VHH binders against Protein disulfide-isomerase A5 (PDIA5). Designs and how they scored, part 2

Target 1, 129 residues: Protein disulfide-isomerase A5 (PDIA5), of Homo sapiens (Human) (q14554r378to506)
Amino acid sequence: WMQNPEAPPPPEPTWEEQQTSVLHLVGDNFRETLKKKKHTLVMFYAPWCPHCKKVIPHFTATADAFKDDRKIACAAVDCVKDKNQDLCQQEAVKGYPTFHYYHYGKFAEKYDSDRTELGFTNYIRALRE

## First folded at step 11 (VHH; from e1 with S53E)

Design e3
Fold by ESMFold2, fold request of step 13:
Structure e3 (fold): chain B 129 residues (1-129), chain A 120 residues (1-120)
Amino acid sequence: as target 1 above (129 residues)
Amino acid sequence: EVQLVESGGGLVQPGGSLTLSCAASGSTFSINAMAWYRQAPGKKRELVAAIDEGGYTVYMDSVKGRFTISRDNAKNSVYLQMNSLRAEDTAVYYCAAYEVRGEYTYLDSWGQGTLVTVSS
């Protein structure tokens, strides 16, 4: 019956470990990745924050809705990782979640509207038009 | 504001155990999660473990199965049971609090740190 020696089941994968359309970025690749995209909506988060956890399914679904548009990215930055602390400070992130829109890698505005798939999707569609 | 006081650090042999404690005081009503971070000399601070008010826990990979975070909400305290300690666990351990205000969670509060040294 047994395949492989891992007796207990593995822990539930983190958001970053799940196979989704969300681009999980770090300080080393943030700027380069964003400059290649006409439109990027970035979620800065901490994994255990209650408002972040509520939004994650909505943001993930939004990324999936635009997965075939090469000019659009929905990206996430885990601000509690050591390699991202400088980035989150540079981007003036003070609370979680924070959503920024970038145009070809340049900060354009903070997204402060509905934190639902519909809210995100309508916002991004309006940017394309 | 929240004040955090750590205790329980010390010198321990490889394979040994320690329990770290952190007591929160002041305006503790906003605390949604508490965490242990650590910083070794010459390295950046890194998350070790966190626990939220509902008991949900997160651990860094290198401590899973060896460290256990727990909480006592009546005392506004969290604990880190550290077993099977290794030399690479040597660091100053910091207690931190994540505080919810409105629609955001902030990482605002840090303790002064407690030193854990794992050495033969």
Scores: ipSAE 0.433, ipTM 0.720, lowest interface PAE 1.3, mean pLDDT 87
Fold by OpenDDE, look of step 11:
Structure e3 (fold): chain B 129 residues (1-129), chain A 120 residues (1-120)
Amino acid sequence: as target 1 above (129 residues)
Amino acid sequence: EVQLVESGGGLVQPGGSLTLSCAASGSTFSINAMAWYRQAPGKKRELVAAIDEGGYTVYMDSVKGRFTISRDNAKNSVYLQMNSLRAEDTAVYYCAAYEVRGEYTYLDSWGQGTLVTVSS
């Protein structure tokens, strides 16, 4: 019966479209990009995820805080994108947001702690020691 | 627990249209997004479209412009209007719900699926 559905609201700028220090990765460059960084914290997310939305500003701020450190990266993967669905499955992402720490591209551990700028920053600083 | 029940599948000719419906019951308050997935024989299950409570929508590239997902929160239902159907759209279509539990959103509720066959 729903032949003429209401037009969806205008889309807001996506996180990826925003100018930040977060590396937005896709399936075809995920592994290669991570291998170039000693420490990478990756956020796996879905756009509609309410917890993701809450954390994104903190994660973005963290990325900016470490933007001048070439050995450190904060990256994000939109798991909803066609090209990222398999990637997210391969990385065993079961819930959003999921944070994984990679050491030179190799999975090290899941980050399951304070999802604030301070939390992320402290974690990354500890990795450098 | 959330239960999802699909309906509306069937046989349709190429170029035809079909509307799928999915009704959610149970702990629907935890649902923040609803989605349609499909799985063709021998292929992996793939996201077709999703819609959150605010009306934000996502589509797979191959269905953009042809499929429209909509949601009726009052009825706890999600719909998929499929136009200009192609043979490659043939698949079992599954309704899914993204639920917020604790500090995470999970995709852990699925319908039984409804078969859509596009054939001349």
Scores: ipSAE 0.828, ipTM 0.893, lowest interface PAE 0.4, mean pLDDT 94
Fold by OpenDDE, fold request of step 13:
Structure e3 (fold): chain B 129 residues (1-129), chain A 120 residues (1-120)
Amino acid sequence: as target 1 above (129 residues)
Amino acid sequence: EVQLVESGGGLVQPGGSLTLSCAASGSTFSINAMAWYRQAPGKKRELVAAIDEGGYTVYMDSVKGRFTISRDNAKNSVYLQMNSLRAEDTAVYYCAAYEVRGEYTYLDSWGQGTLVTVSS
């Protein structure tokens, strides 16, 4: 009869709230933003996802490594946000994290390899060649 | 496999309150976050609120300040306190669980749903 719900922890800055080179995209600007980049690697995630949390530093570092290349972008989509739920469904995101490679805004392939900075960097570097 | 069972739905007047409950059973150790979704007639299913095992919560904009999601890990249960209910809150509410399997977190466990009708 007595319920003992857990109290929420103090708020921490979200990944999106942190100033990084990762483009945090939403349903309204997703397509338009991707079309402007020759190569975009997109991370679809949920904030509570443990594997997402592990990968975020690596993905962020990768984004920073390519921040000066205007043809390349590393982007992220929070699939939990209201405006992104349809987008994540449209992009056939089945699990988190999911990484998609887009070429001038067109879906090319799912990235399902090494989820480290080195892995992402090597992948993007190969795309540039 | 995770099983989810909702309860607490019903008819309520505008401005009223209702509390939904969801009990999880089975492989509950794999549950990372629990959530409430809703689907109104003719509309798509949408996330209402979610809570992870650490108590981190998210809400859809239209329910912020009115709905509160809470979780009791000891009871493998999640709750949705709904206050100041509106006609547009009328929907079938579904309990859902995000489960960690391998290198991914999946949203593939759903309850049967419970109908919430807000009407005068």
Scores: ipSAE 0.827, ipTM 0.897, lowest interface PAE 0.4, mean pLDDT 95
Fold by ESMFold2, look of step 11:
Structure e3 (fold): chain B 129 residues (1-129), chain A 120 residues (1-120)
Amino acid sequence: as target 1 above (129 residues)
Amino acid sequence: EVQLVESGGGLVQPGGSLTLSCAASGSTFSINAMAWYRQAPGKKRELVAAIDEGGYTVYMDSVKGRFTISRDNAKNSVYLQMNSLRAEDTAVYYCAAYEVRGEYTYLDSWGQGTLVTVSS
């Protein structure tokens, strides 16, 4: 006997569509959102970038690890969305991925270290003292 | 290092259709995604649509449902089917390539541009 095929499942959700602890920001809420957090690590990315794709699980796990600390955010900006193109230009993002650390919404430094969950979590723990 | 050659621009009436094409040559192994950008007089250059080698696409909101981007990976070519054209679609359209180098993806390669004019 044969099972009736269901309608095909919907396409896999994009990173932004997934329900994670990562804050997905747009150009018009970026500054206001970041001002409310003592520490924010922001990943600027393009969805087709292979290095971005490799980092996404690590960055997502990092966000989850700090989900209960209200002073910390791990945020992401998709630089190819209409609403974000001016923001990424203003932040001088030239290549993907780019990671910026912000202190109460003010740019403090570029993160250029390991792009692993361990690298991110060690960095953020050092910010907490 | 990568060369992009566009074709298909021209004059079309509102409601009409036009197909742009772009072929990449040279060091094409670095190409991750190909895209169409446009620049209207007095405006910033903006992304219209992009497609990666696996077929994932993005579109600007104002062209969704009217424009379709497609890609022939064997020919390193990208196409933009533009339907239901409006006066505000008038612009110079640029083919662009996103290239992977080291640990980053950059937007480094641009065509010379092709003029699309939508006029009554």
Scores: ipSAE 0.559, ipTM 0.750, lowest interface PAE 1.1, mean pLDDT 88
Fold by ESMFold2, fold request of step 13:
Structure e3 (fold): chain B 129 residues (1-129), chain A 120 residues (1-120)
Amino acid sequence: as target 1 above (129 residues)
Amino acid sequence: EVQLVESGGGLVQPGGSLTLSCAASGSTFSINAMAWYRQAPGKKRELVAAIDEGGYTVYMDSVKGRFTISRDNAKNSVYLQMNSLRAEDTAVYYCAAYEVRGEYTYLDSWGQGTLVTVSS
């Protein structure tokens, strides 16, 4: 019954629905997930944010570049989801996108540099050393 | 600074309808999206619906099919048409604006709220 070509096409998938190498986190699993990673770069975002939309391909490519390193995660939190509102407040996220680096789940610093694949990748490679 | 003023709250019967309005004034050029949030007693503030400058909308699951958000860009206003109201929709409803400033989008512009009470 699911083969009706006359049905309207489904809407374009969201970033989370695209099932990339990015870890999409929620308040319930944020801290436990990050605790298991030596290095996590987290992008806090809102889906309609124009600067977030421009960065998403770069951040996604960065996650793919490190997908085979079990000690590294590139993660994202959608701050407008009900489950994430408390988390984004607790992490003092004031604007979108915001990038935080966590070391074994502990906040270490805000990433304020270049928002390109090369900028993210260079930052993470420096952390591995 | 953006100022947001809500109106249209009140007492309604279950199954009834109500339209909320929110007018934005001040530095409105930066507004990227407008939203309605609500907060019931003893609960956290939660997103109800949002609409961006291009007309893209999102809704929380429990209001889909009952609530419609719309935006009049010429008036810098957003509206929430609430149909088939239920007791659990009772809350203070807040208008909010997402603003682009520099390389960020901020959510720090909120109205004072308008109370919606659905009698049970």
Scores: ipSAE 0.526, ipTM 0.754, lowest interface PAE 1.4, mean pLDDT 88
Fold by OpenDDE, look of step 12:
Structure e3 (fold): chain B 129 residues (1-129), chain A 120 residues (1-120)
Amino acid sequence: as target 1 above (129 residues)
Amino acid sequence: EVQLVESGGGLVQPGGSLTLSCAASGSTFSINAMAWYRQAPGKKRELVAAIDEGGYTVYMDSVKGRFTISRDNAKNSVYLQMNSLRAEDTAVYYCAAYEVRGEYTYLDSWGQGTLVTVSS
């Protein structure tokens, strides 16, 4: 009852496709990358997640704020990707978004507080002290 | 609570086509995205395709170009058109719903599954 629908417009660039200071990690390099950073805050997300979409700008801004600190990283894992599904399960991700703090690649704690740039920035700043 | 009921599974020859359907009922207002998963014998359950309310879709690599997920919001239903089926597509296919609760999106609603067997 619907013939030849018009092609949808080209999709918007994904978060991963955007040039940001966020490290987009996958199963193959997740652990290795985290081990190289003293402090890493990782956002586990799904692309369609409404709360993820809301937080992404704040998390991105936070990553940019610390881009010059080689000991600090803000990373993201798309849990929907084939290669990341096992990783997200291993990291006990139950809901999106989930934020984990890693110390030299070792899980330290779940971040479950203010999901704003200020919140993230303050948290990371406190970690450096 | 959301209930999901799959249908459309069956036996099909390699190269054949099949369409799966899933109907959601209950508190469907909380559903953000719907998805199809599959689990083959001896393998882990894996995401096949997902679609959100806006029509954004994702596919596992092995089904790209062959499978199409679609959603009818008015019917609270999701569909999986499977073309060019292969033996390796044999699995129990599960419908799933991503639900927004509080500040999180969860994947915790599953159907009972429908068996798809691709065999000559």
Scores: ipSAE 0.820, ipTM 0.891, lowest interface PAE 0.4, mean pLDDT 94
Fold by OpenDDE, fold request of step 13:
Structure e3 (fold): chain B 129 residues (1-129), chain A 120 residues (1-120)
Amino acid sequence: as target 1 above (129 residues)
Amino acid sequence: EVQLVESGGGLVQPGGSLTLSCAASGSTFSINAMAWYRQAPGKKRELVAAIDEGGYTVYMDSVKGRFTISRDNAKNSVYLQMNSLRAEDTAVYYCAAYEVRGEYTYLDSWGQGTLVTVSS
């Protein structure tokens, strides 16, 4: 687990810096943004989390699949950022990644199932029914 | 189980420097990232810096350019070099480990903390 000191970070852009359909939320706009969507699936993550890294492509693809549905949103919260630490604590995030479903901004349930594009897509489709 | 032991805290004048050390032992194979947190009197505990197994680092805004987190695999240790210390840096500093368990990464291992006091 230990690495050489002062190793440079990878040159790849962060998830937030990439142009995707995922809404990257912060403490200041989290509640306001969620209230505007009937269904929001939120991914709470840490940048170094290996499971987060594996799921990010699937979650991003899911967000893109629903990008034209104004009632649906896929959002992400970087819990490592200073401004998001209180938010993640308030949302009772204990491990990464954590997925929460919100209905018009109100917490409904934790998503603890298939972390693939198909899994997320099926879940969101079921919510619309 | 992972055990973390901090050292290096103490009294320092504003503008001074201090290096904190944290030694990890136990089930260190589960550790994905190491971090330093701090808690000032009457304030909430906050992340100061973190470093993952790939060398990626994160810093809180107020310490950027002043603090440096590093790791030594030979000693199973993580360090926090603190330069240009300010009174507002006064806090108990805690070493923490992010551990991979099953399908999750958890922050559930903490050191006992070491007090850093910045005062003239």
Scores: ipSAE 0.827, ipTM 0.898, lowest interface PAE 0.4, mean pLDDT 95

Design e3
Fold by ESMFold2, fold request of step 13:
Structure e3 (fold): chain B 129 residues (1-129), chain A 120 residues (1-120)
Amino acid sequence: as target 1 above (129 residues)
Amino acid sequence: EVQLVESGGGLVQPGGSLTLSCAASGSTFSINAMAWYRQAPGKKRELVAAIDEGGYTVYMDSVKGRFTISRDNAKNSVYLQMNSLRAEDTAVYYCAAYEVRGEYTYLDSWGQGTLVTVSS
């Protein structure tokens, strides 16, 4: 039963450790950060989720595409971190990934369409017009 | 459906050690990660440690350096080695599984729990 008692450390940086245009938020700064943005698309995720891993490059590219528009943010919340568990329960996140759109920090709707860069960017462009 | 069975709880002195075990059975091919949660009296259930199929681990801050999670993929089992136990570690410990179903990963498979009491 005491076989393989320790897991190896990961060899490469996590998404949060990579420097990208994605805002990685925690429960303490979530509301204040979102209030400052007209449009925020938030990805709630778990780091081991395979659908999350598949979406991460698309969501990251979307954040980069809008990095110069100060009214727009693409944010991520790791729901397995201690600091974020209450937030993810308050936001009613039941499965990963979950995408929420917020307007000036107020929940507006769940995003349930294409999880590709094109899907995300088309959605956000429609909000800007 | 996945069934989870915990074992290894009990009464232990402060500074002591326990090993918790959890075996998964049923439709285990959907399991993406396994975790230990705990619930102390009057508190919400909280994540203690988790491990995915590739061996990546997460720990809550208060147990880092004292607890070690490990898994045996062939037996669909996870273990929690708890060292340097403190009174604040007293709780019911639950095994949980993150399962991939469709386009989502869900956390809704739980064991019945095993009580750990740390007291003199």
Scores: ipSAE 0.526, ipTM 0.745, lowest interface PAE 1.4, mean pLDDT 88

